VH-VL binders against Putative bifunctional riboflavin kinase/FMN adenylyltransferase (ribF). Designs and how they scored, part 3

Target 1, 179 residues: Putative bifunctional riboflavin kinase/FMN adenylyltransferase (ribF), of Geobacillus thermodenitrificans (a4it50)
Amino acid sequence: MKVHEANQGLTLPGSVVAIGAFDGVHQGHQAVLRQAVERSRQLGVESVAYTIDPPPRCRFQGSRMLTTLQEKLDRFAVLGLNHAVVAHFDERYAARRVDAFIRELTALNPREVIVGQDFRFGRNREGDVALLRRHFPVRIVQTVCCADGQRISSTRIRELIERGEWEQSTVLLGWPLSS

## First folded at step 1 (VH-VL)

Design g2 (framework fv_guselkumab)
Fold by ESMFold2-Fast, scan of step 1:
Structure g2 (fold): chain C 179 residues (1-179), chain A 122 residues (1-122), chain B 111 residues (1-111)
Amino acid sequence: as target 1 above (179 residues)
Amino acid sequence: EVQLVQSGAEVKKPGESLKISCKGSGYSFTSYWIGWVRQMPGKGLEWMGIIYPGDSDTRYSPSFQGQVTISADKSISTAYLQWSSLKASDTAMYYCARLEYYDFWSGAFDIWGQGTLVTVSS
Amino acid sequence: QSVLTQPPSVSGAPGQRVTISCTGSSSNIGAGYDVHWYQQLPGTAPKLLIYGNSNRPSGVPDRFSGSKSGTSASLAITGLQSEDEADYYCQSYDSSLSGSVFGGGTKLTVL
């Protein structure tokens, strides 16, 4: 896997791009990322994980990060992504117009953009998906639930960690919980 | 150019209903959050809530949840702030403001309406 | 009381420097949320003065600067001019309230 900064101008002749914060790269994120890998293989193009770091929730709401950036990148590599594009979420990124984000994605020449049901680019899921669909074919991956029928999310995993429920949190993550 | 224009001053009695407006022009109205801010006479600014006109996603300050209704009509680029039953304590200047940043937790308000003065007296 | 604390007033003479503080807590500025500053001239709506802790919008003189450290932020105004007389408000986001919060405001008097 090759790692790129979003502002460095990665250009591809074709791609399938999965977009998200991917904090923890939990089983829900893995569904999105695996779909991107499989779909890229079917289309004969390269797979890209476009990730925002730190996750907006962690930066703006002071929540604990479930992985460091390096741990996240290692997990993308294990899942078979060809490229990771890292967008550093800071004052400049938060202030940029959505058009700048679309320009970055356009350079990747996406044949398909894959997002989870909970995808948001700082506004709402519906508005952000509608904007992406204006420019690219978008596929929304269904919500992933654990055996008890509950949705898997970074928020739920943080709650389990806060309660000291380490075993269940590692099951939902699908990775050993590092120190 | 880019501006928010609010409805005119209102003088009301306790118990009356009221709906004030904020009309955006010169930009894509459905692409920005619109917030409402109260300023009581001689006091500071208080954030009341915010709406995304593209889908009417609305968030309220805990202090204003259930006390007011925020809505928008994207066909006429207008946001609204509404009371079902006014109280004397609602006497204040009310501002609408556009959020420059595209998420409401990082948001700075870059364009402000001129304000609507609401006076409620018995 | 306001969630973000500002001094109620500050004063200086033309040409001098003043600093306005904005003190928060672990649920807002201390959690890493950005601080924005607004200027409100008498009888007018607020105007964005500083965004994202230290950035100036187009048209704002470099006499205005912002900084943030720990749970607090500061607005510095150098080379004071009479037209700087106004109320100044800081604003951030508070995670416990899930919403924007404003400081109580500081009245700047240019002597």
Scores: ipSAE 0.005, ipTM 0.487, lowest interface PAE 12.0, mean pLDDT 81

Design g3 (framework fv_guselkumab)
Fold by ESMFold2-Fast, scan of step 1:
Structure g3 (fold): chain C 179 residues (1-179), chain A 121 residues (1-121), chain B 111 residues (1-111)
Amino acid sequence: as target 1 above (179 residues)
Amino acid sequence: EVQLVQSGAEVKKPGESLKISCKGSGYSFTSYWIGWVRQMPGKGLEWMGIIYPGDSDTRYSPSFQGQVTISADKSISTAYLQWSSLKASDTAMYYCARHDWDYGDYAFDIWGQGTLVTVSS
Amino acid sequence: QSVLTQPPSVSGAPGQRVTISCTGSSSNIGAGYDVHWYQQLPGTAPKLLIYGNSNRPSGVPDRFSGSKSGTSASLAITGLQSEDEADYYCQSYDSSLSGYVFGGGTKLTVL
């Protein structure tokens, strides 16, 4: 897998791009990322994980992240992604992000963009699936739920970890816990 | 049931210290930010600051930095707002509210009932 | 001090449509930050009415809707009812202040 900074102008002749913060690369994220890999194989183009780091919640501190950036990238590689594009979340990125985001995606020549059902982008979740569909074909991956029927999310996994419920958090992550 | 319960009304004199509280229940207190919002009598809402109880990361509005202290005790799921020396201009209703930053800025989705602070001689 | 501008009052009759504006600048709404709306009934705490420009929390009727364009946002209330009498506040984030900002509030009177 090749790793790129979002502002370095990666261009591809064609791609399938999965977009998300992907903190922990939990089972819900894996559904999105696996779909990108499978779809890229079907279309004969390269797969890309476009990730925001640190996740917006963790912008000021790394202590609340489920994975380091390197652990996240390692998990993308295990899932079979060809490229990772890392967008660093800081003051410059937060300002005017929507237009820059669309430009960066356009350079990848997406044949398809893959996102989760409740996807948002931009500082306050202002961009959504409808906006992406103006520019690219978009495939939505359905929400992944645990055996109890509840949505799997990074917030829920952080809550389990904070309460010392390591076995449950490992099940929702689908990976051994990070050190 | 997710709930924020605030301490009762306070009547104080200028120069006195005060600490008011906001207790969370029904959710993981350390996983969400708690914000403080002031509403002076007959006036609008003003954001004062936020705290992440899991590690006490605190952010203040420029207008309130140095004027108040925000803190939290995660062992009892309680956030605090305190003044070392009250002024008459601190007379207001004070609200605490839950905030989640994940995937950008979420709104303040759960609010406490408010604590009325009256500062007069 | 209010950073976002709202009209101080609006009024309408039962069944009518009213719109409440929220005007910002290039450092907040114009920078792409979402707008959230709160309803404050007399004597009560504010309640989240609209989040992320146009989304309704569970329990908020579909006659409430939000929109955003350029540096401004709007809250629309259709089929106005007497129980809608309240103060309404918009809220966003301001990059120049690195903090949250509220509008001055709009008092809605149902005539």
Scores: ipSAE 0.006, ipTM 0.504, lowest interface PAE 10.8, mean pLDDT 81

Design g4 (framework fv_guselkumab)
Fold by ESMFold2-Fast, scan of step 1:
Structure g4 (fold): chain C 179 residues (1-179), chain A 121 residues (1-121), chain B 111 residues (1-111)
Amino acid sequence: as target 1 above (179 residues)
Amino acid sequence: EVQLVQSGAEVKKPGESLKISCKGSGYSFTSYWIGWVRQMPGKGLEWMGIIYPGDSDTRYSPSFQGQVTISADKSISTAYLQWSSLKASDTAMYYCARGGYEDWLSYFDYWGQGTLVTVSS
Amino acid sequence: QSVLTQPPSVSGAPGQRVTISCTGSSSNIGAGYDVHWYQQLPGTAPKLLIYGNSNRPSGVPDRFSGSKSGTSASLAITGLQSEDEADYYCQSYDSSLSGSVFGGGTKLTVL
């Protein structure tokens, strides 16, 4: 797996790009990322994880991150991604450059962009998907649920960790806890 | 279809209170910011402030902080702009608009029709 | 008065090209924040014309284009038509104000 900063101008002749914060790379994220890998193999192009770091909710709400950036990248590599593109969430969170984001994605020449149902670049979640669809074919991966019908999310995993439910939290993550 | 519908024109006297509304339909109201923009007669657009209805997070332009109150009732998909005591200088067209603040979507993609507020003695 | 500066008026004849400038500072356009453009026809609410410096919403003809360089942005209108007569506003984000900021507006007259 090759790792790139978002502003380095990575260009590809074709790709399948999964976009998300991917905090913890939990089972829900794995569904998105595995689909990107499988689709890229079917199309004969490169697979890319485009990740936002730190996760926006952790930045704004002071929540604990489930993985360090390096742990996240290691998990992408295990899942078989060819490339990771890291977009650093800076002090200007309210004014991220839309045209720069679209240009970065366009340079990857996406045959398909894959996002999870819970994907958010900010509070305009539905607008984010609509904007992407104006430029690229977009596939939304449905929410992954556990045995009791509840969706798997970073928030729920953090709640289990806070309650000392370590065993259950590792099941939802699908990896050993990093700490 | 996405639509923002604002309350009707108001004629008020200085010192009176007023609350105008902006009702969203055709989309998830709690998933988008709603901004308020003033346009005084013959003048340009002025951003007043913005609210995220999902959690009532509200931000004001420094020029309007303390001059107006922005609120929302997500149960009826309606945002509000309120004055405790109107001045003649508040005479303007007031627009609500969707979007315009956070992360990578900082533009206003849909606008209400406007509410004309006239304040005169 | 406005944080973003636009010429108060521009004019052109049908079929001509006009450009409308939007000049900011290091706290907004110069800081890398996107510029958006709105068209306001007489007696109507503003309508999104260009977002993210150069993107067109569905239904906006390619005669309208946007660009950004340094602390300034421009809206270009080619093949000018009578229905283009309107007020045009640029908008960006300003980090010192922590909020949206509009240009003063430009009245386009089609001669």
Scores: ipSAE 0.006, ipTM 0.507, lowest interface PAE 10.5, mean pLDDT 81

Design g5 (framework fv_guselkumab)
Fold by ESMFold2-Fast, scan of step 1:
Structure g5 (fold): chain C 179 residues (1-179), chain A 121 residues (1-121), chain B 111 residues (1-111)
Amino acid sequence: as target 1 above (179 residues)
Amino acid sequence: EVQLVQSGAEVKKPGESLKISCKGSGYSFTSYWIGWVRQMPGKGLEWMGIIYPGDSDTRYSPSFQGQVTISADKSISTAYLQWSSLKASDTAMYYCARLGYSSSWYRFDYWGQGTLVTVSS
Amino acid sequence: QSVLTQPPSVSGAPGQRVTISCTGSSSNIGAGYDVHWYQQLPGTAPKLLIYGNSNRPSGVPDRFSGSKSGTSASLAITGLQSEDEADYYCQSYDSSLSGYVFGGGTKLTVL
């Protein structure tokens, strides 16, 4: 897996791109990322994880991060991604996010862009799946739920960790807490 | 109100250097890309490049990469287009324009009045 | 050499309807990129006329409308007026060039 900065650019002749903050790379994120890997193999192009770091909630609201950037990248590699593009979420990128984001994606020449149902991007979350569809073919991955029918999310996992519910948090993450 | 005001017309000889300007007002200059567009006499519009004044991130059209330099000075809300050595084929009207956005792809929503550059011997 | 193809000229009489086409390819309009239209009156800078395929900026009359289908876009002008005499340009984004592209321009003559 090769790692690239979004602002330095990565140009590909064709790709399948999964986009998200991917904090924790939990089972919901894994569904998006695995679909990108599988589709890239079917189309004979490279797979790309486009990730926002730090996650916007953690940057501006002080929420706990579920993984460091390096842990997140390691998990992308385990899942079989060929490339990771890291977009550093700061005031500079927030201000120009819509054009910068679309520009970086366009350089990847996506055959398909894969996102989760709740995807948003750009300053004040101005971009959404409908806007992406104006520019690229987009596939929305179904929401992943636990056995109780509740959605798996980074927020829910943080709440479980804060309450000391390590067994449940491990199940939703789908990764060992250690070893 | 958004305004882009460009520097005045220039008459130059081949081989001379030139720097023209585009001053923005009425909006947050550092929050929008500024583009440069060439129009040769009697011809259509050609995109040359864009710059984000907040951090000077600059992108060029393949046809103009290495032929011109785009820069900006955010302290005076001004973008620049520069030639190190002009050619007669650089004779054209040069426009600056702001890239606007909202629920659609970036478009050139406000334009400067243009700077006419004439290069002749 | 324009990446987007427009007819070089179109003409109509006052009160008539004209349509200006903009033909692209799979790397631009066909890839889902929006088409924007600009009006350039003689001796003036271009002005945004239509953005995002079909939206009008404030101050643009409803006589101007845009549409997009497949790899092509179209600008329609109804109820032609003499002041509509101008050059019209379409513009999109091209992924193979990683940049903004314009059509060659269409000169509208009001007879």
Scores: ipSAE 0.007, ipTM 0.484, lowest interface PAE 14.4, mean pLDDT 82

Design g6 (framework fv_guselkumab)
Fold by ESMFold2-Fast, scan of step 1:
Structure g6 (fold): chain C 179 residues (1-179), chain A 121 residues (1-121), chain B 111 residues (1-111)
Amino acid sequence: as target 1 above (179 residues)
Amino acid sequence: EVQLVQSGAEVKKPGESLKISCKGSGYSFTSYWIGWVRQMPGKGLEWMGIIYPGDSDTRYSPSFQGQVTISADKSISTAYLQWSSLKASDTAMYYCARSPYYFGSGAFDIWGQGTLVTVSS
Amino acid sequence: QSVLTQPPSVSGAPGQRVTISCTGSSSNIGAGYDVHWYQQLPGTAPKLLIYGNSNRPSGVPDRFSGSKSGTSASLAITGLQSEDEADYYCQSYDSSLSGWVFGGGTKLTVL
C-alpha cells in the first residue's frame, strides 16, 4: 500500500475509491473498503481509500479517536487497499469549495466511488451523494448492523468504550483495541 | 429507446439571433449531462460546453465562453444552445450529446442527429 | 490547433491491422484523465466506440481496442473491413483548460 497526502496530488489512470473518515476501521467501514478492493479487482484498476484525518468529530468536538492515523493505514493495508489518500481535516478543509474536492477525486480517474449509507461531506449534507453522482458512478454500501440489530458506528463504539463495555466494542470493531 | 432529437436546419444572416434545441427521451433527463459539440464543414469536433439539467450547472470551453449560451428546461426535457448575434464563422453542424458523468468514465454515449446552421449574407 | 494530436489519415487493406495514435500532454492524458474514442461514418453523427481507455460499449466488435501509456493513447482496429472507413476522434479532459478536448481526427481509408 502506498500512502499519499491529498495536497500532494495522486494521479491514476483508473481507480475505485472508497471515501470516509474510517475512524477505527470498524466492521461498517470494512464493508465499504472490502467492496472497493473487490470492485477494483473486477475492473482491473487500483483501489484507493480516501480518508479524512482527524475525523471531523474528533477535530471540532474533541471526541477521542479509535485509532491513530498509522493504525488506520495499517488496517487499510490488511484489507488489501493499493493506495491511501489522507485529507487533513481542519477549518481550511471544511471551508474548501466542493470543486476542489471533485478535482482531487477526478485526478484518481474513478471508475466507481464507494461510500457508506451515512456518507456526508461539505457544507450541504443533503446533496452529498447526488453531487458525487454528477461526476462519478457511485455505489452505496448497505448499513452493517450488530447482532442486536443496531447500526455499527464510530460514535457508538466510543460510547461503549467510555462505559467500559470492552467485549461489545471489540466485536463491533473487528480488531483488537490499540495498546 | 434512449434518444436525443435536435431541431431542424437553420439558414440565418450575420447579426441574427438563434436558439437550437435538443430534446431527450427514454431516460431521466435530469440525471445526465448534455454537452454541445461543433463541427465546422470538413473540420473536426470541438467541445463547446455542457449543462446538468437537474440544477442548470453549466460549464463552457474557454473558446466558447461568452460566445454562446447553454440552457435547459427540465419540464420538457430539452437543452438549448443560443447565439445573440451570429457570425459567418458560426456555420457548422452542431451536435448535442449525453454524458452520465462530467469527469472520469464520462463519455458522450448518446448523440443527437445534428443541427446544420448556415450563416451567410 | 488541437490539444490532442492525431495523424490526419491512416490506411490499410481489408483484413489488416491499423493503429491510430492520440498524443496529449501532462495536463490531459498525462494527468491520468481517461481517453474516449468516437467513430463518425460519412454523413452521420459520431458514435461512441471506446470509453475509459479500453472499454467497448455493447454492440462494438472486439476488433476495436484501446490502450493508454504515458501522455498518449492508441486505437487499434484488427481485421479491417470496408465499413470501418470513417473519421476517428479521441477525447480527454484537460485540467489547464478546465474542459474537454478532442483530437483533430483521423480519416481511415480501407484500400
Scores: ipSAE 0.014, ipTM 0.575, lowest interface PAE 7.7, mean pLDDT 83

Design g7 (framework fv_guselkumab)
Fold by ESMFold2-Fast, scan of step 1:
Structure g7 (fold): chain C 179 residues (1-179), chain A 119 residues (1-119), chain B 111 residues (1-111)
Amino acid sequence: as target 1 above (179 residues)
Amino acid sequence: EVQLVQSGAEVKKPGESLKISCKGSGYSFTSYWIGWVRQMPGKGLEWMGIIYPGDSDTRYSPSFQGQVTISADKSISTAYLQWSSLKASDTAMYYCARQYDYEGYFDLWGQGTLVTVSS
Amino acid sequence: QSVLTQPPSVSGAPGQRVTISCTGSSSNIGAGYDVHWYQQLPGTAPKLLIYGNSNRPSGVPDRFSGSKSGTSASLAITGLQSEDEADYYCQSYDDSLSGWVFGGGTKLTVL
């Protein structure tokens, strides 16, 4: 897997791009990322994970990240992604207009963009699935639930860890917990 | 305990200013969005706006943009909703609520602040 | 009118099943945005009942369930009990408004 900074301007002749914060690369994220890998194989193009780091809510301290950036990238590689594009989330990035983000994605020549149901980006969260659909074919991956019917999310996993529910958090992550 | 505690009921006259508060405790206040929701007497819930206390990133519904100001002071884990000039039509129960990450649901609600505006 | 449409009222007897609909459009539920449900007991603040279409927070009985199809969502309550008398609100995101929207609310009466 090749790693790129978003500001370096990666250009591809065709791709399938999965977009998200992917904190922890939990089972819900894995569904999105595996779809991108499988779809890219079907179309004969390269797979890309476009990730925001740190996750937006973690940038101000007070919220634990489930993985370091390197651990996240290692997990993308295990899942079979060809490329990772890292967008560093800071106050400058948070204030970016949606057009800069669309320009970066356009350079990748996406045949398909894969996102989770609640995908948002850019200043004021004004970038959403409808805006992406104006520019690219978008596939929305359905919510992944654990055996008890509850949604798997980074927030829920952080809460389980905070409560000392290690076995349950490990099951939802699908990876060993790191120190 | 994890909770949001709102300031007490207010009785005001049209044209007066008002600032009500919502104090979070038992969790990392700067790690969650705080939203404000209006409920007029006998009516339903209306989303007014949200703020991320960590950087004061604030977003308003179109109906409330310019009508109110939302702010937060992270040093005391408190969010605020403010009017420069109240109208009788501002009479309502106002709730603050914690919004979960980017998923957009409100998992913890304050008890509400009743604001009555009458001449 | 509300962007998300709910029936103003529903009623049922103890032990029965009721469903409450939440009808949206292509800019919200139809665009793939999740639906969340809140219960407001008389004189109290709303409480999260269902999130992400069908998930229950800890402490919510399995008598409450949610589903979503096309531009609509539904809250089902089985085995009705008197304490279920409340107002119920759906919520989603609307991309034409760039913000969160609530349904108009449904008053549930247990006869």
Scores: ipSAE 0.006, ipTM 0.513, lowest interface PAE 11.4, mean pLDDT 81

Design g8 (framework fv_guselkumab)
Fold by ESMFold2-Fast, scan of step 1:
Structure g8 (fold): chain C 179 residues (1-179), chain A 118 residues (1-118), chain B 111 residues (1-111)
Amino acid sequence: as target 1 above (179 residues)
Amino acid sequence: EVQLVQSGAEVKKPGESLKISCKGSGYSFTSYWIGWVRQMPGKGLEWMGIIYPGDSDTRYSPSFQGQVTISADKSISTAYLQWSSLKASDTAMYYCARWDYYEPFDVWGQGTLVTVSS
Amino acid sequence: QSVLTQPPSVSGAPGQRVTISCTGSSSNIGAGYDVHWYQQLPGTAPKLLIYGNSNRPSGVPDRFSGSKSGTSASLAITGLQSEDEADYYCQSWDSSLSGYVFGGGTKLTVL
């Protein structure tokens, strides 16, 4: 897997791009990332994980990150991604226009863009999936739920860790917690 | 109108070679994969492989790797499925289908019936 | 020998609802890969009926719907009509085979 910063101007002749914060790379994120890898194989193009670091919630709300950037990248590599593009979240990113984001994605020549149901990007966030669909074919991955019917999310995993529910949080993550 | 038109029915003997065709029209032929699907008499569908006509990138199902050759000629918007030596077990209906990244196998050819008998 | 398992037949009366199941494994549906459905009318080529688990192509009536849960998917047909008599096939991607796999097909009879 090759790692790139968004400001390095990665250009590809074709790709399938999964977009998200991917904090923890939990089972829900893995569904998005696995679909990107398989669609890229079907299309004969490169797979790309476009990730925001630190996750926006952690940056502004002071929440715990579930993975370091390096751990996140290692998990992308295990899942079979060809490329990772890292967009650093700070005041400059928060003020970024959606057109700049679309321009960066266009350089990757996406044959398909894959996002989770809760996907949001850009400053104003409203209509983000609809906006992406105007420029690229977009696939929305359905929410992943536990047997109890509850959605798997980074927030829920953080809550389980806070309560000392290590076994359950490990199951939802699908990766070992730090020893 | 987007369509795929396949060559006509074939009757062959074991050991003979055969090449059947699938011609696309009404769309950018080099921008979509073309897949091949086999249906033996009274049986279900089996995916054989796919080709991207723009650069001839070809992927085969493990069951069909080495059994057939898939190719395309982008100058005439035509994809091909070929056997070097037919067997009686190759008797089947063969479909080509356009693979779209959003709607997989959204357009199908009418099928080519291949009968191999002595 | 089918990687995805479907019942060989299902039947219903006009106006009724039927459901066709498609059971996979951890290398395909269970791995999160989409399920697509095809309708094959007697003597014709297959036609894409449902793509990406639950989406309908233009021209497919809303009587047809798809769903997916765990390692399985279902096609539901409501308000059955005689013209719905056909073979129905599910399809997904299998990571172990690095290729598409079809279910064995289900013959729908409208009695």
Scores: ipSAE 0.007, ipTM 0.461, lowest interface PAE 16.5, mean pLDDT 81

Design g9 (framework fv_guselkumab)
Fold by ESMFold2-Fast, scan of step 1:
Structure g9 (fold): chain C 179 residues (1-179), chain A 123 residues (1-123), chain B 111 residues (1-111)
Amino acid sequence: as target 1 above (179 residues)
Amino acid sequence: EVQLVQSGAEVKKPGESLKISCKGSGYSFTSYWIGWVRQMPGKGLEWMGIIYPGDSDTRYSPSFQGQVTISADKSISTAYLQWSSLKASDTAMYYCARHEGYYDILTGYFDYWGQGTLVTVSS
Amino acid sequence: QSVLTQPPSVSGAPGQRVTISCTGSSSNIGAGYDVHWYQQLPGTAPKLLIYGNSNRPSGVPDRFSGSKSGTSASLAITGLQSEDEADYYCQSYDSSLSGSVFGGGTKLTVL
């Protein structure tokens, strides 16, 4: 897997791009990422994980990160991604307009963009799936639930870890926990 | 325009069941959490719980766990708050509100509020 | 009683400045979680006034501003007007409760 900074301007002749914060690369994220890998193989193009680091909530709300950036990248590689694009979430990125984000994605020449059902992007989350669809073919991956019918999310996993519920958090992550 | 429209005022007796509603319009209902907030007469705001209508993931405040049930019917863009057996202490204004934040997190804010449903429980 | 502590009341004259404090702990504001503020006019539903510590929604005058430091946050209102008479609530997230928490509310009186 090749790793790129978003500011370096990766350009591809064709791709399938999965977009998200991917904190912890939990079971829900794995569904999005695995679909990007499978679709890229079907279309004969490169797979890309476009990730924001640190996750916006950790940058602005002081939440614990579930993985270091290196752990996240290692998990992308295990899942079969060809490329990772890392967008560093700082004041400049937080103020970023929707059009700048769209231009960056356009350089990847996406044949398909894959996102989770509740995906948002841009300053104050002004962008959503409908807006992405104006520019790219978008595939939405359904929300993944655990055996008890509850949604799997990074927030839920952090809450379990904060309460010392290590066993349940490991099940939802689908990876050994990082201390 | 984003709107949350709540059901009308209710006057009930202790022991009766009740289900009140909150209908969303003007946005993707399944893409936002809907929270419920209680305000007892002359008192402050208390967060009760929250539901993600897309998959019915529901979280409760410890104070309200087991006291109420929160649910949603995404086919009609409506969230619900219900009691199996009302108490006089349930007399309050109940608000629903849409939750907004960064990506997949619960640490955000309530950007649009319903007008409130007044529930009066008296014998 | 409240997880986030606000003064029960503040008052000021037209044109003056008031500040409303919101004091938390290490499990909420002190953990870095954002503070949001709501205005509730008499007989109405709460309205979002400030989100993410210091951002104003469209339609909120710049007389309203928010800040956060350590375990506390403040709402500042300058150029007080009679229509600012309302209850003001802070809100954050508490990790030990895994949910939203509101302050007890502050009644602003414009004399």
Scores: ipSAE 0.006, ipTM 0.497, lowest interface PAE 10.8, mean pLDDT 81

